# VHH binders against Putative glutathione-dependent formaldehyde-activating enzyme: the designs that were tried, part 4

Target 1, 157 residues: Putative glutathione-dependent formaldehyde-activating enzyme, of Halomonas elongata (e1vbt6)
Amino acid sequence: MLLEGSCHCGAVRFRVVSPHPYPFNRCYCSICRKTAGGGGYAINLSGDADTLVVHGAEHTSIYQAEIDGLTSPGERHFCSRCASALWVFDPRWPELVHPFASAIDSDLPRPPERVHLMLENKPDWVEIESREQDRCFAGYPDESIAEWHARLGLEEG

## First folded at step 4 (VHH; framework vhh_7uia_1)

Design s39 (from a06 with K101G)
Fold by ESMFold2-Fast, scan of step 4:
Structure s39 (fold): chain B 157 residues (1-157), chain A 119 residues (1-119)
Amino acid sequence: as target 1 above (157 residues)
Amino acid sequence: QLQLVETGGGLVKPGGSLRLSCVVSGFTFRSYAMAWVRQAPGKELEWVSSISSSGSYTYYEDSVKGRFTISTDNAKNTLYLQMSSLKPEDTAVYYCARVPGYWGSFDYWGQGTQVTVSS
């Protein structure tokens, strides 16, 4: 599925093809929470990096978090004008890019099951909106984004 | 219980070879990218190599390219690092680490295995 996205101010627009377009995971870690903003979590998607086309790339900036004394290779790309979080790219896995669902303008499919991760790192004021089928993890989940789609029969060909 | 157990370190002469192994348990090995990270005496942690969850894509720090080979055996839940043409600068504790993708650089580590390159 072709995904179209943008920052709030419109200075940055992008398109990317996603074989895994369901917005199913909610990450509550401090990096996702502080860069996502309002909800206490971020929702990331998967996209084919080779298909990423960006307009207004001169208005993007990159943030790399420090985790356990190491600089994360994950590049968090955001609009330098309005601070909208746009996507994560890790140059060690150049085939993949992870746009944030909050930056996607395209109509995303509704996930049949959500995954809540990094819950041990959420602040006490953040409440989990969990449904009966949803899965919750204190740390990282036991499957990748691609594996979640495969398990639920949701992969695009 | 999640565990990463490194073996294969030791004392080796410059130009020699060693094969490090990391046996993992407590999670679905084939669902995560894996990495080798090292720490030399008095230095910060340095990423050495990573392999995708499928095993199809490998990545190396520039100083080890052509000398080190990362691989996995999914049937044995084992990550390997074949090291050749070892240099004194490769002396470090080598850690096996799980990579959760963009959610973090590394989330779980082994205890490490010491590699010493000296005559």
Scores: ipSAE 0.013, ipTM 0.338, lowest interface PAE 7.4, mean pLDDT 82

Design s40 (from a06 with Y102F)
Fold by ESMFold2-Fast, scan of step 4:
Structure s40 (fold): chain B 157 residues (1-157), chain A 119 residues (1-119)
Amino acid sequence: as target 1 above (157 residues)
Amino acid sequence: QLQLVETGGGLVKPGGSLRLSCVVSGFTFRSYAMAWVRQAPGKELEWVSSISSSGSYTYYEDSVKGRFTISTDNAKNTLYLQMSSLKPEDTAVYYCARVPKFWGSFDYWGQGTQVTVSS
């Protein structure tokens, strides 16, 4: 599926092909929550980095989190004008880019199952709206985004 | 043989308290999340509360938050539901249920214990 996205002010626009476009993954860690988590979590998608086209790239800035005193190689890209969080790129996996569902303008399909992860890092004021079919993890899930789509038969293409 | 056996139900007046117990056998209790599910007369099953396999995370249906507390005693292979400030609408058969490792649905149930909140 071709995903189109943008920042709120429109200075940055992008498109990327995602074979795994279902927005199922809710991450409650402090980095996701503080940078892209207005509801206490962020939602990540998967995209093919080779297909990423960015207009207004001069208006993007990169944040790299410090974890246990070391700078993470993971790059969180955001609009330097309006602060919209856009995507994560990690040079250790250069074939992948992870756009935030909040930055996607294309109609995303409803996931039949949601995965809640990093719940051990959740603050008390954040409430989990968990359905019977949803999956919850104190840390990371036991399958990748691609594996989740394959298990549920939801792969695009 | 896998068994879930609930006890602790009974008749209680509005505002009262009860503690339900579920004794588990036939599987490694600490390896599974556990839940309480209830069924009121003439109604569908309603999820009430769940606890993670570690015991570190608890979840509650909105109508019982602040009134019910779910807990486990791993040494006794027992799941508890401490119920306080009981209301007539809490009247139901309460079932202990095992949750698959990933919280998706319930795979084994007990026989249930009746809770009646009335004068």
Scores: ipSAE 0.000, ipTM 0.091, lowest interface PAE 17.3, mean pLDDT 78

Design s41 (from a06 with Y102L)
Fold by ESMFold2-Fast, scan of step 4:
Structure s41 (fold): chain B 157 residues (1-157), chain A 119 residues (1-119)
Amino acid sequence: as target 1 above (157 residues)
Amino acid sequence: QLQLVETGGGLVKPGGSLRLSCVVSGFTFRSYAMAWVRQAPGKELEWVSSISSSGSYTYYEDSVKGRFTISTDNAKNTLYLQMSSLKPEDTAVYYCARVPKLWGSFDYWGQGTQVTVSS
């Protein structure tokens, strides 16, 4: 599925092909919450990095978190004008780009199952509304985004 | 129970070689990137090398590039670090670590294995 996205001010617009367009991952870690998590979590999608087209790229800035005393190679791209979180690119997976669902303008499909991760790191004020079919993890999940789509029969080619 | 168990450390002379192994249990090994991280006495943690979940992409810190090789054996749930041309500066405790795809952090670590490079 072709996904179209933008920052709030419109200075940055992008499109990317996602073979796994279901917004099922809710990450509650401090980086996701502080950079893209007004509701206590961020939602990441999977996209094919080779298909990413950006208009207004001169208005993007990159943040790399320091985690466990090390600078993360993961690049969090955001609009330098309005601060909208846009996507994550990690050079250890150069084939993938991970747009935030909050930056997507296209109608995303409703996931049949959600995965809640990093719950041991959520603040006490964040309430988790979990459906019967949802999965919850204190840390990281035991399957990838691609494996989740494959298990539920939802992947696009 | 999630476990990462490192072996293969020891004392070696400058220019020597060692192979570190990390046996993993309690999660789907092939679904996660894996890394080696080291800590020399009195110094900060230093990332050494990472391998993608597919095993197709490997990454190295500049000081070890060309000397170290990271690899996996999915059938044995084992991560390896082949170290050659070892230098005294490589002396450290080496940790096996799990790397989540999206976050660039390390969420689980092994107990570590000591590598000492000395004459």
Scores: ipSAE 0.000, ipTM 0.213, lowest interface PAE 10.8, mean pLDDT 78

Design s42 (from a06 with Y102H)
Fold by ESMFold2-Fast, scan of step 4:
Structure s42 (fold): chain B 157 residues (1-157), chain A 119 residues (1-119)
Amino acid sequence: as target 1 above (157 residues)
Amino acid sequence: QLQLVETGGGLVKPGGSLRLSCVVSGFTFRSYAMAWVRQAPGKELEWVSSISSSGSYTYYEDSVKGRFTISTDNAKNTLYLQMSSLKPEDTAVYYCARVPKHWGSFDYWGQGTQVTVSS
């Protein structure tokens, strides 16, 4: 599926092809919450990095978090004008780019199952609205975004 | 049981070479990106190098680029760091680390192997 996205001010617009377009992951870690998590979490999608086309790239800035004394190689790209979080690129997974669902303008499908991860890092004011079908993990889940789509029969292509 | 076991550290003179190995067990090695992280005496942890799950992409901290080479042998479930032109500044405990399937930090670490570069 072709995903179209933008920042709030419109200075940055992008398109990317996602074979896995269900917005099922809710990440509660401090980085996701503080950079893209108005509800206490961020939702990351997967996209094919080779298909990413950006207009207004001169208005993007990159943030790399410090985790346990290490500068993370993960790049959080955001609009330098309006601060909208746009996507994550992690050189440890260079074939993938992870746009934030909040930056996507295309109609995303509703996931049949949600995965809540990094719950050990959740502050007390954040409430988990977990359904019986949902999965919860104190840290990282045991499957990738692609594996989740495959397990539920939702992959495209 | 998930396990990462590093070997290959030691004492070497400046300009020397060492090859670090990390044998992994308890997970599908080919499904994960892997990294080397180091901690010098009295310093914080420093990411050194990463390799993608496909093995096609490698990344290096600027101070080691051109001197270190990260690689994998999927048949042996082994991650390597070939270190050349070693400098006293490379003295550290080197840790093998698994990169989680979702982006983030590192979720499993080895016990570490000591590399000492002294004249």
Scores: ipSAE 0.000, ipTM 0.206, lowest interface PAE 11.7, mean pLDDT 77

Design s43 (from a06 with Y102R)
Fold by ESMFold2-Fast, scan of step 4:
Structure s43 (fold): chain B 157 residues (1-157), chain A 119 residues (1-119)
Amino acid sequence: as target 1 above (157 residues)
Amino acid sequence: QLQLVETGGGLVKPGGSLRLSCVVSGFTFRSYAMAWVRQAPGKELEWVSSISSSGSYTYYEDSVKGRFTISTDNAKNTLYLQMSSLKPEDTAVYYCARVPKRWGSFDYWGQGTQVTVSS
């Protein structure tokens, strides 16, 4: 599925192919929460990095977190005009790009199950709205997005 | 059995060059991105470079950009790291690794090959 997205001010627009378009991952880590988490989490989608096309790239800026004095190679791309969080790209995983569901203009399918990640980093004011079918992890999940689609019998695309 | 075997390390003087090779077996090499990771004495693992499964996209840690080149030969199931203008700071055990299809820890590693840059 082709996903189209943009920042709030319209200066940056992008498109990317997602083989797994369900917006199922809610990440509660401090970086996601402080950069893109008005509700206490960010929702990351799967995207094929080779298919990412950006218009208005001159208006994007990159934030790289520092961990114990070392700069992480992970890149959080955002609009330099309106501060909209757009996608995460980490060159250590060069085939993956993770656009934020909040930046997607295309109609996203409703996930049959949500996965809640990094819950050990959740602040007390954030309440988890969990459905019976949802799964929760203190850290990282034990399956990939592709494995999740296979387990639930979802279409490959 | 899944195996990654590194070769090509050794002792070299500053400014010298080495080519590391990693021969892969037990999985479809061309279906996975691959990486080089190093560990210097007394330090943690440091990512050096990654290459996409297609070989079209390569990425490098800032300290090695312009000096190191990552490449693959799919017919030989082999990952390479061509190292030029070596510095004492490049002294480390170099590991090749398979990049998982999920965001997280690299899932399979070789035993490593020692690179020592010293006069």
Scores: ipSAE 0.395, ipTM 0.805, lowest interface PAE 2.6, mean pLDDT 80

Design s44 (from a06 with W103Y)
Fold by ESMFold2-Fast, scan of step 4:
Structure s44 (fold): chain B 157 residues (1-157), chain A 119 residues (1-119)
Amino acid sequence: as target 1 above (157 residues)
Amino acid sequence: QLQLVETGGGLVKPGGSLRLSCVVSGFTFRSYAMAWVRQAPGKELEWVSSISSSGSYTYYEDSVKGRFTISTDNAKNTLYLQMSSLKPEDTAVYYCARVPKYYGSFDYWGQGTQVTVSS
């Protein structure tokens, strides 16, 4: 599925092909929550990095988290004008880009189940609206985004 | 069957150069991004460089930018790491790794090749 996205001010617009477009992953870690998590979490989608087309790229800035005194290679791209979080790119996995569902303008499909991850890192004020079918993990889930789509028969080929 | 075979390591003096090679078999080479990762004695695995499946995009850890060059030869199913201006801190076992198409850890490693930078 072709995903179209933008920042709030419109200075940055982008398109990316996602083979796995269901917005099911809710990440509660401090980096996702503080950079893209108005509800206490961020929702990360999967996209094919080779298909990413950006308009207004001169208005993007990159944040790299510091973990135990070392700079992470993971890049969080955001609009330098309005601060909208747009996507995560990690050069260690150069085929992948992870746009935030909050930056997507296209109508995303409703996930049949949600996965809540990094729950050990969520603050006490964040309450989880978990359904019976939803899955919860203290750290990373036991399956990838692609494996989740495969298990539920939702692969885009 | 699936295999990654690294060669080209050795002993080199500071400021010297080495070229590492990784010959792959058992999968479609052009379908996967490839990476070099290293481990120094008593340290964690450190990602060094990645190259996209097309070979068009390359990425480097900050400490090696401008000194190392990653490349592929699709006709030979071979991944290279050209290492220049080598420093003692580059001493490590270097591993060729296949990058999974999904976010996560590298899914297949070679056996590694030792690079020692010492006078």
Scores: ipSAE 0.064, ipTM 0.568, lowest interface PAE 6.4, mean pLDDT 82

Design s45 (from a06 with W103F)
Fold by ESMFold2-Fast, scan of step 4:
Structure s45 (fold): chain B 157 residues (1-157), chain A 119 residues (1-119)
Amino acid sequence: as target 1 above (157 residues)
Amino acid sequence: QLQLVETGGGLVKPGGSLRLSCVVSGFTFRSYAMAWVRQAPGKELEWVSSISSSGSYTYYEDSVKGRFTISTDNAKNTLYLQMSSLKPEDTAVYYCARVPKYFGSFDYWGQGTQVTVSS
């Protein structure tokens, strides 16, 4: 599925093809929460990096978190004008880009199941809206975004 | 249970070679990048090398480029670090670490294996 996205101010617009477009994955860690977590979590999608087209790239900036005493090679791209979080790119997986669902303008499909992860790292004021079919993890899940789509028969391309 | 178990450390003379192994259980490399991280006495953690989840892309800290080679055997769920031309400054405890695709952080570490390079 072709995903179209933008920052709030409109200075940055992008499109990317996602073979895994269901917005199921809620991460409650401090990095996702502080950089892209208006509701206490971020939702990451999967996209084919070779298909990423960006307009207004001069308005993007990159943040790399420091984790466990090390600078993460993961690049969090955001609009330098309005601070909208846009996507994560990690050069160790140059084939993939992870746009934030909050930056996507295209109509995303409703996930039949959500995965909540990094719950031990969430602050107490953040409420988990867990449905009976949802999965919850204190740390990282036992499956990737691609594996979740495969398990539920939802992958595209 | 999810486990990372490092082996292969030991005492070696400068210019020597060692191969470190990390046996992983409870997940597959297909979904995760893997890394080697080291800590020398009195110093902070230093990233050494990473391999992508596909195994197709490898990355190295500048001081080890050309001397160390990272690789995986997906059938054995094993991560390797082949170390050659070892120097006294490579003396450290070496840790195998899992890198989640979404977040670029390290979420699981092994117990570490000691590498000592000394005459």
Scores: ipSAE 0.000, ipTM 0.245, lowest interface PAE 10.7, mean pLDDT 79

Design s46 (from a06 with G104A)
Fold by ESMFold2-Fast, scan of step 4:
Structure s46 (fold): chain B 157 residues (1-157), chain A 119 residues (1-119)
Amino acid sequence: as target 1 above (157 residues)
Amino acid sequence: QLQLVETGGGLVKPGGSLRLSCVVSGFTFRSYAMAWVRQAPGKELEWVSSISSSGSYTYYEDSVKGRFTISTDNAKNTLYLQMSSLKPEDTAVYYCARVPKYWASFDYWGQGTQVTVSS
């Protein structure tokens, strides 16, 4: 599925192909919460980095988190004009890009199950709206995005 | 069945050069991105470089940019890391790894090759 996205001010627009565009991952880590987590978490999607096309790229800026004194190679791309969080690109996985669901303008399918990650880092004021079918993890899940799609019988787009 | 075998490590003086090689079997570079990862004594694993399956896109950790070059030779099923202007802090065991097609830990690694940079 072709996903189209933009920042709030319209200076940055992008499109990317996602084989499984379900907005199911809710990450509660401090980086996701503080950069893209108005509700206490961020939702990221899977995209093919080779298909990413950006208009207004001159208005994007990159934030790399410092973890225990070391700069993470993971890149959080955002609009330098309006601060909209747009996507994560990690050069360690050079073929993947992870746009934030909040930046997607295309209609996204409703996920049949949600996965809640990094709950050990969640502050007490953040409430989890967990449904019976949802899965919760104190740290990283025991299942990849591809394995999640396979388990739930979701087709390659 | 999948194998990654590194060679080319050794002892070198600061400012010197080495070329690491990783021969792979059981899959093709056209199907997978590849990475180099290192581990210095008493330290955690550190990602060094990645190359896309097409070979067209290469990425490096900031401390090695301009000094290291990652490349592939599909005909030889070999991944290379050309290292120049080596520094003592580059001393580590270097591993080649296959990059998964999803955001997850690298699961297929070589045995590692030791690089020592000392005067």
Scores: ipSAE 0.375, ipTM 0.784, lowest interface PAE 3.0, mean pLDDT 82

Design s47 (from a06 with G104S)
Fold by ESMFold2-Fast, scan of step 4:
Structure s47 (fold): chain B 157 residues (1-157), chain A 119 residues (1-119)
Amino acid sequence: as target 1 above (157 residues)
Amino acid sequence: QLQLVETGGGLVKPGGSLRLSCVVSGFTFRSYAMAWVRQAPGKELEWVSSISSSGSYTYYEDSVKGRFTISTDNAKNTLYLQMSSLKPEDTAVYYCARVPKYWSSFDYWGQGTQVTVSS
């Protein structure tokens, strides 16, 4: 599925192809919460980095978090004018980009199951609205995005 | 069946050079990005470098930029890491890894090759 996205002020617009467009991952870590988590988490999708087309790229800035005194190679791209979080690119996995669901203007499908991850980093005020079908992890899931889609029969042909 | 085999490690003095090779079999090499990851004694795994499936885009950890070069030879199904100006801090087991397209992980790893930088 072609996803179209933008920042709030409209200075940055982008499009990217996602074979896995279900917004099912909720990440509660401090980086996601402080950069893209108004509800206590961020929701990120998978996209094909080779298909990413950006208009207004001169208005993007990159933040690299420091974790245990080391600079993470992961790049959080955001609008330098309105601060909208847009996508994560990590050069360790150069063909993958993770747009934030909050930046997507296209109608995203409703996931039949949600995955909550990095819950050990969740602050006490954040309430998890977990349904019986949802899965919860203190750290990372035991299942890849491709495995999640296969298990639930959501693979695109 | 599916194999990643690293070679080229060894003992080298500071300032020296080594070329690591990773011979791949059992999958279409041209269809996957590839990475080098290292583990120093008593330390966590550290990503070193990645190369796109086309071979056109390369990325490096900051401490190795300008000293290491990642490359591929598709005709030989081989990934290389050319290491120059080696430092004692580069001492580690170096692993070749396959990069899946839609997940932030490495799905297949080699057995590793030891690089020791010592006087």
Scores: ipSAE 0.310, ipTM 0.750, lowest interface PAE 3.5, mean pLDDT 83

Design s49 (from a06 with S105R)
Fold by ESMFold2-Fast, scan of step 4:
Structure s49 (fold): chain B 157 residues (1-157), chain A 119 residues (1-119)
Amino acid sequence: as target 1 above (157 residues)
Amino acid sequence: QLQLVETGGGLVKPGGSLRLSCVVSGFTFRSYAMAWVRQAPGKELEWVSSISSSGSYTYYEDSVKGRFTISTDNAKNTLYLQMSSLKPEDTAVYYCARVPKYWGRFDYWGQGTQVTVSS
């Protein structure tokens, strides 16, 4: 599925092909929460990095988190004008880009199951709305985004 | 059976060069991104470099950028790391890794290859 996205001010627009377009993954870690988590979490989608086309790229800025005193190679791309969080790219996984669902303008499908991860890092004011079919993890989940889509029969292509 | 075999390490003087090779088997090499990861004595694993499955995109950790070059030879199912201007701080065991389609764990097999940079 072709995903179209933009920042709030419109300076940055982008398109990317997602083989796994269901917005099921809620990450509660401090980086996701503080950079893209208005509700206490961020929702990361999967996209094919080779298909990413950006208009207004001169208005993007990159934030790299410092973890245990070292600069992470993971890149959080955001609009330098309006601060909209747009996507995460990590050069260690160069074929994958993760646009934030909050930046997507395309109609996203409703996930039949949600995965809540990094719950050990959530603050007390964040309440989890977990349905009985949802899955919860203190740290990282036991399956990939691609594996989740395959298990539920939801792969595109 | 999935297998990654690293070779090419050794003892080299500061400013020297080495080329590491990783021969892969048990999967379709050209369908996966590949990486080099290293571990210096007493330290955690450090990502060094990645190459896309197409070979069109290469990425490097900042401390090795401009000194190391990652490449592939799909006909030989081989990943390379050309290292130049080597420094004592590059001393480590170097591991070849297959990049998963999801963030997190790299798959690497075997003992790696030891690179020692000293006078």
Scores: ipSAE 0.012, ipTM 0.512, lowest interface PAE 8.0, mean pLDDT 81

Design s50 (from a06 with S105Y)
Fold by ESMFold2-Fast, scan of step 4:
Structure s50 (fold): chain B 157 residues (1-157), chain A 119 residues (1-119)
Amino acid sequence: as target 1 above (157 residues)
Amino acid sequence: QLQLVETGGGLVKPGGSLRLSCVVSGFTFRSYAMAWVRQAPGKELEWVSSISSSGSYTYYEDSVKGRFTISTDNAKNTLYLQMSSLKPEDTAVYYCARVPKYWGYFDYWGQGTQVTVSS
């Protein structure tokens, strides 16, 4: 599925092909919460990095988190004008890009199950709206985004 | 059966060079991005470099940028890491990894090859 996205001010627009467009992952880590987590979490989608086309790229800035005194190679791209969080690119996985669901203008399908991850780093004021079918992890989940789509019969093909 | 076999490690003096090789079997090599990761004694795994399946895009950890070059030879199903201007801080076991088409993991680690940089 072709996903189209933009920042709030319209200075940055982008498109990317996602074979796995369900917005099911809720990440509660401090980086996701502080950079893109108005509800206490961020939702990252999967996209094919080779298909990413950006208009207004001169208005994007990159943040790389400091983890235990080392700069993370993961790149969080955001609009330098309006501060909208747009996507994560990690050069360790150069074929993947992870647009934030909040930046997508296309109609996203509603996930039948949600996955809550990095809960060990969640602050007390953040309440988890967990349904019986949802899955919760103190750290990383035991399956990838592609594996989640495959398990639930939702992958594009 | 999936297999990755690293070779080319050894003892080298500071400022020296080594070329690591990783021969791959059991999957279609040209269909996957590949990476080098390393682990120094008593430290956690550190990502070193990645190359896209097309070979068109290469990426490096900041401390090795300009000194290391990652490349592939699809006809030989081989991943390379050319290391130059080696420093004592580069001393580690180097592992070849297949990059999955999903985020957060590397799969099919090899046996590793030891690189020691000392006088």
Scores: ipSAE 0.190, ipTM 0.643, lowest interface PAE 4.7, mean pLDDT 82

Design s51 (from a06 with S105T)
Fold by ESMFold2-Fast, scan of step 4:
Structure s51 (fold): chain B 157 residues (1-157), chain A 119 residues (1-119)
Amino acid sequence: as target 1 above (157 residues)
Amino acid sequence: QLQLVETGGGLVKPGGSLRLSCVVSGFTFRSYAMAWVRQAPGKELEWVSSISSSGSYTYYEDSVKGRFTISTDNAKNTLYLQMSSLKPEDTAVYYCARVPKYWGTFDYWGQGTQVTVSS
């Protein structure tokens, strides 16, 4: 599925192909929450890095988190004008890009199950909207995005 | 029978060069990105470099940029790391790893090859 996205001010627009466009992954860690988590979490989608096309790239800035005094190679791209969080690119996984669901203008499908991650880092004011079918993890999940799609029968077809 | 077999480590003096090789079998090599990761004694695993499945995009940890070159030979199912201008701080066990097509722990690791840089 071709996903189209933009920042709030319109200075940055982008397109990316996603084989797994369900917005199911809610991350509650401090980096996701403080950079893209108005509701206490960020929602990341999967995208093919080679298909990413950006208009207005001169208006993007990159944030790299410092963890225990070391700079993470993970890149959080955002609009330098309006501060909209747009996507994450991590060169350790050079074929993947993860646009934030909040930056996507295309109609996203509703996920049949949500996965809640890093709950041990969740502040008390954040309420978990966990449905009966949802899965919750104190840290990282026991499956990948592709494994999640396969388990729920959401494979390409 | 997924196998990653690493060779090329050894003892070198500062400023020296080594070429590490990783021969891959049991999966379609050209369909996966590959990485080199290292671990110095008493330290955590450190990502060194990644290469896309096409070989067209390469990425490096800041401390090795300009000194190390990652490459692939798809006809030989082999991943390389050419190391030059070696420093004592490069002393580590170097691992070849298959990069998954998702954010997560690297799928499969080789046994590692020891690189020691000392006078």
Scores: ipSAE 0.371, ipTM 0.781, lowest interface PAE 2.8, mean pLDDT 82

